# VH-VL binders against PAX-interacting protein 1 (PAXIP1), part 7

Target 1, 90 residues: PAX-interacting protein 1 (PAXIP1), of Bos taurus (Bovine) (a0jna8r94to183)
Amino acid sequence: ESCQIFFGITACLSQVSPEDRSALWAMLTFHGGGCQLNLNRKCTHLVVPEPKGEKYECALRRASIKIVTPDWVLDCISEKTRKDEALYHP

## First folded at step 25 (VH-VL)

Design f4 (from d3 with heavy chain T28R, light chain Y31W)
Fold by ESMFold2, last read:
Structure f4 (fold): chain C 90 residues (1-90), chain A 123 residues (1-123), chain B 107 residues (1-107)
Amino acid sequence: as target 1 above (90 residues)
Amino acid sequence: QVQLVESGGGLVQPGGSLRLSCAASGFRFSRYAIQWVRQAPGKGLEWVSSISGRGGSTYYRREVKGRFTISRDNSKNTLYLQMNSLRAEDTAVYYCAKEGYTWPDWPDAFDIWGQGTLVTVSS
Amino acid sequence: DIQMTQSPSSLSASVGDRVTITCKASQDISWYLAWYQQKPGQAPELLIYDASNLETGVPDRFSGSRYGTDFTLTISSLQPEDIATYYCQQYDDLPLTFGGGTKVEIK
């Protein structure tokens, strides 16, 4: 079902406007995911629009973190399925 | 050149004490957690102790807790291991090693190791 | 404590052979697994961190993988300079623990 698309994920949202952050947060949590502002061991994903910044560089080092643009969230919901994160690397 | 150099090893009697040093150079020492790892002759690797970059958190393997004390002097770029009440089973080469990255509360593998210092505990 | 069961304890292979070494963790450790190489008479050297990430300067014949709590180090084409003992190490939780080691020799 649609509320399970993001089951098991904890996303860190970075470098997005406050309005976009609120929208992405709602989208992720409505579909079973978690969100937070800090990047740490609890995260499974970093959502970031551009390939730069300390969080991005940290996430590149960690195999536990998948890095995606905000489009990944939107497309997963639109197509009602978890899309391959590798296609959305910034 | 990032480097760790251990010193202070030697021969001691059971029940004796020894202080190991690990001199660091080529990186911002106070930013990194540092570990002591030991290897008995002909045996595998064994974690001994770790200390956070600022020195506020220390951790020990169960068999050395209460006998060994890890410390650091960030003004001298030096790590220490004070070893008391030594036993034959503490005989090993002792390595210091640093974690590779400095993200808070997120442990990392050991990217730089010293060459080791031998501690022998025997009568 | 998290136990790391490493196998085999030793192996011999020919130059050019594909070599695999495995470690099994006694509980989930996520990706927090390193592989170290220790050549005779030398200190350990990091090969792979976070189970699959190759450390800088390490030849690309080395690779690591994870399937659940099972971790594999692969040498795609064994070279004479790869004679060493290899150790896995978990860094998910204290106490930090190493596998028992795998001694690799050339036939």
Scores: ipSAE 0.554, ipTM 0.879, lowest interface PAE 1.4, mean pLDDT 93
Fold by OpenDDE, last read:
Structure f4 (fold): chain C 90 residues (1-90), chain A 123 residues (1-123), chain B 107 residues (1-107)
Amino acid sequence: as target 1 above (90 residues)
Amino acid sequence: QVQLVESGGGLVQPGGSLRLSCAASGFRFSRYAIQWVRQAPGKGLEWVSSISGRGGSTYYRREVKGRFTISRDNSKNTLYLQMNSLRAEDTAVYYCAKEGYTWPDWPDAFDIWGQGTLVTVSS
Amino acid sequence: DIQMTQSPSSLSASVGDRVTITCKASQDISWYLAWYQQKPGQAPELLIYDASNLETGVPDRFSGSRYGTDFTLTISSLQPEDIATYYCQQYDDLPLTFGGGTKVEIK
C-alpha cells in the first residue's frame, strides 16, 4: 500500500482548472491511480470541487461512481491512506 | 405524464410481417435510448432490440437479427419495430421501454414501460 | 451472453414476512442490475436500478443489494399488493438479459 493508495481508482476530473487538473492528475497517477477527462463506465470516482455539471449529475445516478472533492485526493496522500469518500462528497 | 403506448400488434401467419409502433410523450424523446422487450404468454421478459436516442446505434438479440428492424422518428416521438419473416416463437406481448438516464455508451434500467401490444404468429 | 440465474422461481409467504429474491450473474456486471415488478395483467415496473437504488415512488420496504455477482431484492414486510412476478435484469453488456422471474404469492 506504500504510495499506491489509489490503486484500482480511475478518476474523472471535472470542473477543475487546468492547473489543478494537472496537479491532481499527477498526484493520482503517481500514487497508482488512473485519470481521465471523460466520464464513463471505466471511472470509479468523479473528482469535482462543487456539486454541479453534467458529469456530476450523471455520477449521482450511478452507484458505481464515488463523487469526491479534490481534498479527498490531497488528504489521502497527506495521510498515506485512502479516506472514506463519503466524507468528501461536495 | 411520461408515457409510452405501443400499437400495431395482431395476428399474422408465419413468414408474415408486422410493424409495431411506440408513441412517446412527456419527455425529451430523442435524448433517451429505447428498447423493445417481449414476453411470450406465461413466460418471462426477453430483450429484443435497442436504439440510441439519436438513432445512430441499433442492437438486436441474435434470434431476430436480419428479420427485425428497430427505428425511430424523433420528429414524431415514435419508435418502430419492423418485424419480417415472423415465426411462432415471436408470439409475445411487445413492450417498448425507455432507459432512465442517458449517457454515451452507458446503458440504464428501464424506468418507463408501455402497456404492450400482442403479436400472435399462428398456423 | 450474461446469464442471470434467479431464485426462487416462486414463493409463497405471509403478509408481513421478509421476502428475499436472488439473482446471480454469470460474470461481473458491476452495479448494472435492475429489479422489476410485474403484477398480473400489467406491464413491468422498475423497482430498483443500479442494484441498490430505489426508484422514485417505490415503497421503501423494497431494497436491493449486491454481493459481487449476487444480487438480492428484499421486501422487508410483504404486503398484499406485492403479489407479482419479479425480474432482475442486467444492463452491463449486450444482449441485455433478464432473470427467469420469481412469482410471489400470499399464503
Scores: ipSAE 0.807, ipTM 0.940, lowest interface PAE 0.6, mean pLDDT 96
Fold by OpenDDE, fold request of step 26:
Structure f4 (fold): chain C 90 residues (1-90), chain A 123 residues (1-123), chain B 107 residues (1-107)
Amino acid sequence: as target 1 above (90 residues)
Amino acid sequence: QVQLVESGGGLVQPGGSLRLSCAASGFRFSRYAIQWVRQAPGKGLEWVSSISGRGGSTYYRREVKGRFTISRDNSKNTLYLQMNSLRAEDTAVYYCAKEGYTWPDWPDAFDIWGQGTLVTVSS
Amino acid sequence: DIQMTQSPSSLSASVGDRVTITCKASQDISWYLAWYQQKPGQAPELLIYDASNLETGVPDRFSGSRYGTDFTLTISSLQPEDIATYYCQQYDDLPLTFGGGTKVEIK
């Protein structure tokens, strides 16, 4: 059975390729998380490869949103534990 | 330099009308929601009205609905507050204030305020 | 409407003192809480947004914290220029509402 590593997480995926977006979406949802493309108050995380764009700027101002690179998702899964988001800020 | 400057305040009788203006400079005006906040003499701050960056959405406190109209002219970088049927309790310094970062349906704190303009409603 | 209960209404402290101001929201407003400073005869200025984020240019002696619906503004070392009235404000839901304010004076 898959670990629910991302339970309670709603991730906004931004500035990722369609291929990477699909992969991240599958990984997050498979492990109990939610995904969406638009950024709003429901989001708990913004997943971006680089520190740029309007969504990034918005998320910087919101204490309710953690900003992480795609590597955060991958490492959480590989190590079967939720990693500290602060270590994965783009 | 980001700046907001209010004008149009003055003395008016109860039942009268007044139109306030807020001139903005130093930022992309149309991208930000702008607020009117008022402060009665010696009292606290009170939110009055909000308008979205493009002007498509407006919001009012209950006590001013039907009497006040918020609008904006983005070509002139100006915010307005048309105040009709003014009451004594509307007496206050009126501030315009911009949100720090506007996002659809997601309000933010007010990072820039004007100096305010005094509206006095008295017979 | 969301009520913001701010306390105390006023306080007097000495230069260098630690000062704390509290706001309690009538319901969960998440992190959507701002603190403003209003000096005599001036317009309000933003100090803290999203409960704990320090606005650019604001001295780091100012800080904000959240515990559920309880919010605190702290001045670690009160300075003469901090004489002002401070307000909290929620922006979780309309209508936007402010606390009653706290007047801070120097002894």
Scores: ipSAE 0.654, ipTM 0.908, lowest interface PAE 0.8, mean pLDDT 96
Fold by OpenDDE, last read:
Structure f4 (fold): chain C 90 residues (1-90), chain A 123 residues (1-123), chain B 107 residues (1-107)
Amino acid sequence: as target 1 above (90 residues)
Amino acid sequence: QVQLVESGGGLVQPGGSLRLSCAASGFRFSRYAIQWVRQAPGKGLEWVSSISGRGGSTYYRREVKGRFTISRDNSKNTLYLQMNSLRAEDTAVYYCAKEGYTWPDWPDAFDIWGQGTLVTVSS
Amino acid sequence: DIQMTQSPSSLSASVGDRVTITCKASQDISWYLAWYQQKPGQAPELLIYDASNLETGVPDRFSGSRYGTDFTLTISSLQPEDIATYYCQQYDDLPLTFGGGTKVEIK
């Protein structure tokens, strides 16, 4: 059974390629998380490869949003544990 | 240079009407939701009304619903508060305040306040 | 409505003292909490937004923290210019609500 690593997580995926977006979406969802393309107050995480863009700027202002690179998702899965988001800030 | 300047306050009798204005400058007015917040003499702050940047959404505290109308003219960078059927308990300094960041359906703190305008409702 | 219970209502401290003001929300408001400073005869000014973010231009002796529904404004070293009434405010849900305020005086 899959580990619910991302339980309680709602990730906004931004500035990722369609291919990567689909993959990340699947991975996050499979491991108990939620995904969306729009950034709103329901989001807990912004997944973005580069520290730029409107979503990034918004998330930067919001204490409720953790900003991480796609590698955060991958590493969490590979290690079967939720990694410290702070280490994955773009 | 971001500023909000309230005007229109004054003395009015109970049941009377008053229209407050808040002139904005130094920022993209239409992008930001703006609030009216009031403060009765010697009392705390009390949210009164909010309006979205484009004016499509308005919100009111329960006690002023049906009596107060918030509006804005983005072409004039001006916020308004039409106050009808004024009551003694409406006596307060009325501040306009902008939200600090604009994002759809995501409120924010008020980063800029006007100096306030005093509304006194008394016989 | 979300009630913001602010404490204390007033305090007096010496210059250089660490001052702590607390607000408790009646329900989970996430991080959507602001702190304002209102000096006598002036309009409020934003100090902290999203519970812990220091507003630009605000001295770093001011800080905010969150623990669940408990929020704290801390002045690490009280200065004479900090004489004011401080308010917390939630913006998680309507109606927006403020705490009752804390009047801070210098001994």
Scores: ipSAE 0.770, ipTM 0.933, lowest interface PAE 0.7, mean pLDDT 96
Fold by ESMFold2, fold request of step 26:
Structure f4 (fold): chain C 90 residues (1-90), chain A 123 residues (1-123), chain B 107 residues (1-107)
Amino acid sequence: as target 1 above (90 residues)
Amino acid sequence: QVQLVESGGGLVQPGGSLRLSCAASGFRFSRYAIQWVRQAPGKGLEWVSSISGRGGSTYYRREVKGRFTISRDNSKNTLYLQMNSLRAEDTAVYYCAKEGYTWPDWPDAFDIWGQGTLVTVSS
Amino acid sequence: DIQMTQSPSSLSASVGDRVTITCKASQDISWYLAWYQQKPGQAPELLIYDASNLETGVPDRFSGSRYGTDFTLTISSLQPEDIATYYCQQYDDLPLTFGGGTKVEIK
C-alpha cells in the first residue's frame, strides 16, 4: 500500500460532516498528504461535495487550486494511484 | 458601477508635497486591498504602494519608503497617497487599482483601475 | 525582488496574425501572474489573471499559459483594436513587479 499517493498535496476539506472530515483527513495524511480546514495559498486542493459556498467560489478563481469531490480521495486510494482531478470536479 | 477616480495631481517643485486621492464607488471598499501604481511619461508600469482592506497593513516600494504614506478612510470610500520630499524621478501618472477578489493573505491581480492623475515634479 | 523579463519590447503584425508575448520570472511565482492591456491614452485593463484565467468581458482570442517560470500571452487572431502596450505583472511576493511592456502595432 503506497503511503505517497498524496505527496505534495495540501487539501482543504469543506462541507463534510465531522465524521467524514476525520476519515478524509486520516486517508490523506496516511498516504503522504497534508490537510487543513482553512483555504489559503498553501493549499493545492479543495475537497468539497457540492459546487457552492465561499471556499468553492474562491477556489474557482485560483489556478493554483484543484477542486475535487471526496470520491477523488477514495478512488485514488482504492486504485492505488493519483486520479485525474478534472474527472472529479463537483 | 464599480469605479475608481484619482485626483490631486499637479505641478510641484522638487522637495514639495502633494496628496493624491482615489474615490471609490460601486463595491464594498473596506473589503479590498488597493494599490498605487505609477507610470512615468513614455515608460512602463511601476508598483508604488499597497494597503490592506481594513488599513492595518501598508507596503511601499523601496524608493518611496519614508517619503510616501498610503492611507484609507473607509467611511469615505477614499484612498490617499501623501507624497513628501518629491523628486523629479517621481514624475508620473499615478493610478489607483483594486485587487479583484478578497481572501486573507492571498494577493490577486488588479481588476479595476482609475483613469490616473498626473504628477509633475519640476523646477 | 522578482524580476519579470518581458519580450519582445515591440512587435508589428498583420490583422489576423497569431501574436505571442512572453514573460520570464526570475524565480518560481506559481500561477500568480496577470496580463494587462493599455491602449494608447488609457489606463491599463486586466486581461488574464492567475496566468491563464480570462477576465470577464475579455475576448476569447486572448489566452494565457504557464510553463514553469515562463508565461505567455497569445492573441490568436490580431484585431485592429488590439493595438496597445501589454504588461505582465507578478503578485506572488513584494515588491509587486511588472514586465517592461510589449508595444503591439498593426503593419
Scores: ipSAE 0.614, ipTM 0.894, lowest interface PAE 1.2, mean pLDDT 93

Design f4 (from d3 with heavy chain T28R, light chain Y31W)
Fold by ESMFold2, last read:
Formats: structure tokens, sequence, C-alpha cells
Structure f4 (fold): chain C 90 residues (1-90), chain A 123 residues (1-123), chain B 107 residues (1-107)
């Protein structure tokens, strides 16, 4: 209800283990965000641990997508605020 | 290397028909959505029609719907615009243009344009 | 239909001047805005895609920016070869629409 850190965010998760995917998904959705596995124009963020892969290369081209490592999600929650995505580029 | 070349323009009377072609080379034609864009003499750019890479989806500006048909033959790397019931306001240079990147349901800007073919509709 | 209001319709500037051209969209179009350059007698060429990304081979004196529904093309130092008409175009939704154009001349 009142967990709004990720309000307005739709994150695509890529290249994470099933355990990490479940955890990140829960973190994003509990704090007001959306989450999905496919990258498309509804996404605002790509969460990816390494700077490689087809989704990463697509996201680099699109100004509408911010690219972050999973640490961005963890640190936003830990610090209770949305951190600058530029600091978390893989 | 990447190239689009339009042809088929010319002079036609109102009510007549023309078929424009756009020959593509230097890229995987079937992967990209392609558009027709027109420009009346001394005027700005106006989108006319689009077709998806596989040809399954076609789109038209309101003023040409029902009169123009976009199609493609991926085996010949060629885009077509069949123009029927032509009117004076259809007079323009017609360009074909391709989207720059392929990703499902995510449109892109037009990175390669042909040099255009002139269509003149007058008596 | 998404209307793209481009201004100015024409301008004259000196070589070396900073030139700014604007487009305003009638609704939110996210980043889906392109800038094209059309030199006299030629086809349009893509300069900027996704509002701020330079197309390959475009000089870095060109830049694009977005603030809400307001988009700006900037030429940091106008050169003689930049004489052209510039168009913005949204590609967020159909029908695809262009701004009315800005004719840039050297005075």
Amino acid sequence: as target 1 above (90 residues)
Amino acid sequence: QVQLVESGGGLVQPGGSLRLSCAASGFRFSRYAIQWVRQAPGKGLEWVSSISGRGGSTYYRREVKGRFTISRDNSKNTLYLQMNSLRAEDTAVYYCAKEGYTWPDWPDAFDIWGQGTLVTVSS
Amino acid sequence: DIQMTQSPSSLSASVGDRVTITCKASQDISWYLAWYQQKPGQAPELLIYDASNLETGVPDRFSGSRYGTDFTLTISSLQPEDIATYYCQQYDDLPLTFGGGTKVEIK
C-alpha cells in the first residue's frame, strides 16, 4: 500500500538465477513496482548483472530504458530511497 | 551498402492508378518494418503507410486508407505501394524508409531512406 | 492523432552560432522522437533517435534533449553544411506524425 520506492517502474529481469529472480521480483513488487521477464516498451528498467546479451544491447539503444545491476534494487530498499541508476550500470 | 531505391512514379490523371516499388539491398529485408512517407512539392513530410517485417500488419494514414495498399515480397526484397483512385492532393515525392532496429512491438526511427519517386496527379 | 508543433518555421544564423529548434508533442510520447535533416534536393537523413541518441556518423555538434513533451535539437556551432530543413517525428503511436519543419539558413 505505502511501499512506493519503485512506483512507476517496470523492471525486466535478465541473466539472474531462479533464486535471485524470485527475490528481486518480490522486492520490486512489494515496493510498488512492476516486473517482467520480457523486454518491451512497457519497461522502464533492465536489471542485468553483466553488460552482455541481446536484451542488454537492445536496452543500450533505447533512451526509455535505464540499465542497472541487481545491487540497485537492493540498495534502494536498504537505503529506503530510489538511488541514481547511473551509479549502477553494469 | 544498405540501400532503398524507389521507382514507378509518374504523371497520372485523377482517378488513375500507379504502383510504386522500393527495392532493398544490403540488409535482411524481412527483419524490418518499412514505411512510405510522402512530401508534396515545397511542403513537409507526411507518413503514408507501414508494413511489418513479415507483412502480417499493415497501417495507413486515414486519407489513403481504402485507396492505397502496401505490400512486400520478401523473396525479392521489394516493397510496393498500390495507389488507386488518385487525387490531386496525392501529388508528392514518395520515399520508402526502414526502421533502424528490430525488436518486437517496439517502433524505431527511420535510419535509411530512398531518394524518392515523384507522383504527379493532374489533368 | 499526436500533433507535433515545431518552431521556429525558419531561422537565419551565422556560422558558429548556437541554433535551437523545438518540437512540442500534444501528449506524452516518452522518448520516441526522431530528428531528421533534409538538405535541398535530397532525401531526409536521421540525426537523432529516441530524442537524444546520435545516429552513427552524425557530428557531435548536434544534440537532442527532452523535457516532458518538449523536445529540442541543438546545433552547438552552426556550419555551412548544416543549411537544411529539420523535422521532428514522433513514433510512439499511429499515425506517425512529423513537425512542420524548420528551414535553417546562413545569414
Scores: ipSAE 0.501, ipTM 0.866, lowest interface PAE 1.6, mean pLDDT 92
Fold by OpenDDE, look of step 25:
Structure f4 (fold): chain C 90 residues (1-90), chain A 123 residues (1-123), chain B 107 residues (1-107)
Amino acid sequence: as target 1 above (90 residues)
Amino acid sequence: QVQLVESGGGLVQPGGSLRLSCAASGFRFSRYAIQWVRQAPGKGLEWVSSISGRGGSTYYRREVKGRFTISRDNSKNTLYLQMNSLRAEDTAVYYCAKEGYTWPDWPDAFDIWGQGTLVTVSS
Amino acid sequence: DIQMTQSPSSLSASVGDRVTITCKASQDISWYLAWYQQKPGQAPELLIYDASNLETGVPDRFSGSRYGTDFTLTISSLQPEDIATYYCQQYDDLPLTFGGGTKVEIK
């Protein structure tokens, strides 16, 4: 049985290289989450390595969107638990 | 230095037409949805119409549908409101207002407002 | 349409007083609620967006909070320059709708 760590999560990736973006997309999806290119109301999380870019600025205005670094995704998977997003703010 | 400036208001008879303009400066005009909001004398604020950054989507309050047309010319950084078949209840100060951030399908709060232009519909 | 019921319609308070204005949404609008300040003879200005985020340049005596569909704007210590009409507005869905406004005066 696969661990559905990201069930209910829809992540938008920003400022991530094409290679890393593909990897993160696969990891999120494999563990029950969703991923999309555009930032909109369907997104629950913005994954961004650095606090920059238009998507980051937009997400800051939305209480409904958690902003995390890619490490959040990796640590959640490695520890098989959803980590507190606040600890992974870029 | 971000600014919106409305113009075109005035006195018009019922059934008449008027075209409002909103000149924008200080920001990337085509990236932001812009709204028309009106305020009747001594009354509250009322949303009238909105248009997306590139003009592909337009929205109207029910009471102005078929009579008002919102448009924009991004090459001129200008928003328009064509008002036809004007009624007494359309009397108001008309503001143009910029959304804070652009979302393809997600409205935002209005962070910049013009000074407004008065439209009076009276016989 | 989403109705925004704002209260009170007017209030008078003394300088330094704590002032609270409330808006109730007819349905869940999440955090998509803004507060505007309109001083006499002027255009509205954004105070709070996303229910609780203070707009740049707004004094920290202003704050916004959300309790389900109930939203509050609070002025912790009313100042003379705060004389204005305040409006809430939802931007969760079209048509965009405003509260009826609250006129704030100084005694």
Scores: ipSAE 0.413, ipTM 0.855, lowest interface PAE 1.5, mean pLDDT 94
Fold by OpenDDE, fold request of step 26:
Structure f4 (fold): chain C 90 residues (1-90), chain A 123 residues (1-123), chain B 107 residues (1-107)
Amino acid sequence: as target 1 above (90 residues)
Amino acid sequence: QVQLVESGGGLVQPGGSLRLSCAASGFRFSRYAIQWVRQAPGKGLEWVSSISGRGGSTYYRREVKGRFTISRDNSKNTLYLQMNSLRAEDTAVYYCAKEGYTWPDWPDAFDIWGQGTLVTVSS
Amino acid sequence: DIQMTQSPSSLSASVGDRVTITCKASQDISWYLAWYQQKPGQAPELLIYDASNLETGVPDRFSGSRYGTDFTLTISSLQPEDIATYYCQQYDDLPLTFGGGTKVEIK
């Protein structure tokens, strides 16, 4: 089985194309994470390419949510380790 | 300038009724959930009721359910609290307080408070 | 209901002292904890939201921290204008609940 890099993670995917969303969804899920399109208290991460939008503004006020670009997901997988989210803030 | 201003407080007998108002200015009123919080003389803060930005959802502490009704008129930027069957234990300064950011079913801290209005229930 | 146990109920300290106030939640409330300052005869004002985020305009001598269900408000150097009653509040679940308050005075 694949490494469970994203175990315990529930990512909200926002402002990504349908193709990118599907890819990110597959990668996160395959590595033990969860995904959803709506932002709520279940989310641990907001994956967004740009620092804008209602979901981004909401997440900024929530200490429970880490805001990262899609590159965070890719780099975590490529390096087989969970990277510091702070380095991937859009 | 963002502000909330309460009014409508006063002296009322037990079993009586009173309607509080909270006038909002300086922000998009309909975007934010608003709360009523009360403070009995010399006591701590106590949440009373909440209403969502659009007014579609309302919440109450158990002790005021069936007696108090929270509502809002977004066209007037005004929050209301209709208080019926008032009791001595309802005596308090009543504050309206704005949530910092509104998201469905996700409460937030209260970043703006009014000056409060005193409600005294006594025979 | 979620109970917020706040301590101490009152304290007296000197100007410049480090002051610490604690709130313990009866259950896990994540980061959904606020701290308010209420000066005598005034309405409460927000100091900290989401346990550790400093509200805009609040002096940086105020800070908040979380360890599980234990929350702490710290004033690094107490000033005369900090005389007030401080309250914690959870907004994880309804009904929203406050701590009992901590009255801070200057010696």
Scores: ipSAE 0.628, ipTM 0.903, lowest interface PAE 0.9, mean pLDDT 96
Fold by ESMFold2, fold request of step 26:
Structure f4 (fold): chain C 90 residues (1-90), chain A 123 residues (1-123), chain B 107 residues (1-107)
Amino acid sequence: as target 1 above (90 residues)
Amino acid sequence: QVQLVESGGGLVQPGGSLRLSCAASGFRFSRYAIQWVRQAPGKGLEWVSSISGRGGSTYYRREVKGRFTISRDNSKNTLYLQMNSLRAEDTAVYYCAKEGYTWPDWPDAFDIWGQGTLVTVSS
Amino acid sequence: DIQMTQSPSSLSASVGDRVTITCKASQDISWYLAWYQQKPGQAPELLIYDASNLETGVPDRFSGSRYGTDFTLTISSLQPEDIATYYCQQYDDLPLTFGGGTKVEIK
């Protein structure tokens, strides 16, 4: 709660149900992060369950964007630390 | 084959005008921002002007603003640079170049360049 | 305006040498830096985009890296066809600006 696990990150959430989107949004913001629905240069992460779609293809091109599955968010919180994004590539 | 070909360069007197063209082929021209970059003989590269894919936004380096006008005709796949009130310091090879990707409001490097066209401003 | 300070202005190296060229941005530009190669009498060609991503068709002896506002182009083993002038360019903000260039020659 006082932990700022997601300090400095801005996540774009894509291809998740409205229920999961609301939960992920709350988790990210409660732990110091930002969230958006659109992918743009403000983002640091794309959270996407599958390696498909125009947002995924765009993010693959950009060195500034790390691509992770929703499990990255959950595991970071569970383990109280920022997990290596490379382990969570969809 | 993706290609950009400049034309319209030549010798002009100071104060004169010249219109450069850049013909595009092999890609969806209207989807990409395009720019003019110049290089004086023996010198480095210098950005001159940019235009968005639909032509709604234009940008200029301050030294050419008011004298140069960038435009595009997407029906002809052609980019233009109208150069007025030319000065000796405008002498350069002028290149057109396109951005490599088309995501909104997210700039990209220039993946395709033309061969250049020489503009010489001399009395 | 974002100033790009490129060094060295020229260098001479042997075939097979590791060559490094640096650019420093006057402010944070994130990853928005490109490296171009310009061979004599030719137009520039893109080598690296987003500071570290290799453009399609570019040999893998070329690489790019970023540390803060310091950017490096590396040629792991210089080849005769790499004789050229190299430029960095930031595309974070207008006006778009280039480094002064590095002329690479074979000893």
Scores: ipSAE 0.589, ipTM 0.888, lowest interface PAE 1.3, mean pLDDT 93
Fold by ESMFold2, last read:
Structure f4 (fold): chain C 90 residues (1-90), chain A 123 residues (1-123), chain B 107 residues (1-107)
Amino acid sequence: as target 1 above (90 residues)
Amino acid sequence: QVQLVESGGGLVQPGGSLRLSCAASGFRFSRYAIQWVRQAPGKGLEWVSSISGRGGSTYYRREVKGRFTISRDNSKNTLYLQMNSLRAEDTAVYYCAKEGYTWPDWPDAFDIWGQGTLVTVSS
Amino acid sequence: DIQMTQSPSSLSASVGDRVTITCKASQDISWYLAWYQQKPGQAPELLIYDASNLETGVPDRFSGSRYGTDFTLTISSLQPEDIATYYCQQYDDLPLTFGGGTKVEIK
């Protein structure tokens, strides 16, 4: 409940530095989510800072994937609630 | 222009064999999974078989497994369906159709279809 | 096998009418549902992929939606060129399966 903001979420992290990737990974998993580097049908979200690249183009095609910037992760944690992904499209 | 063109249909006796071809152009054929879909006269659509872009994985509907063989020659941009032990129930227009996007292990809808080739199996 | 139950099997409507066609999947298929249009004497053409995404070049009067395992194709204002049979198709799991089709006619 208190630590489950990202329950049911499997995020693919793309185009972030290794340092930022580690931080985002920890934030997502600590709050009940899953993470991976591969974009595939297990994913629910693509976390990407800019609207470009192969993963972004793939995710844009798939209705099952929500696309957000890293700020979505930070703001969800700060406000202790899952924010509307539509507000965080890169 | 992206195109799929089927050929090789015709009239054949029950128990006979026929080989269908599907010629592809206008896209990188080896990157896309391709399907055979059939439609009996006056009836709905029925999936028959699929093959992965590199040809390593093949799949068949239960009723044709063991009798039909899907294959591809990526050097010729051509898909094949070898049909053996044909039955009256195999009478249909056969379409080849391409998946719209190439991403590993993530299936997609069929964005490009050929115009079909008629196979008639009758005594 | 995943059964796709499509309804109605046929319908007649006037030019300008809103037309709704539905498909129900026998199990969860996520968003992996396509709608195809087949005009008389022609090959099928893709209209909608991933349940709600409009294929390039398809008129914006076509739309798709999903509610659980229930999927809907909507034509907001039927045109004479929309006379066709419409099929849904799931691509979540093998064997790939189609709905039985909906024949749309103009009154």
Scores: ipSAE 0.599, ipTM 0.893, lowest interface PAE 1.3, mean pLDDT 93

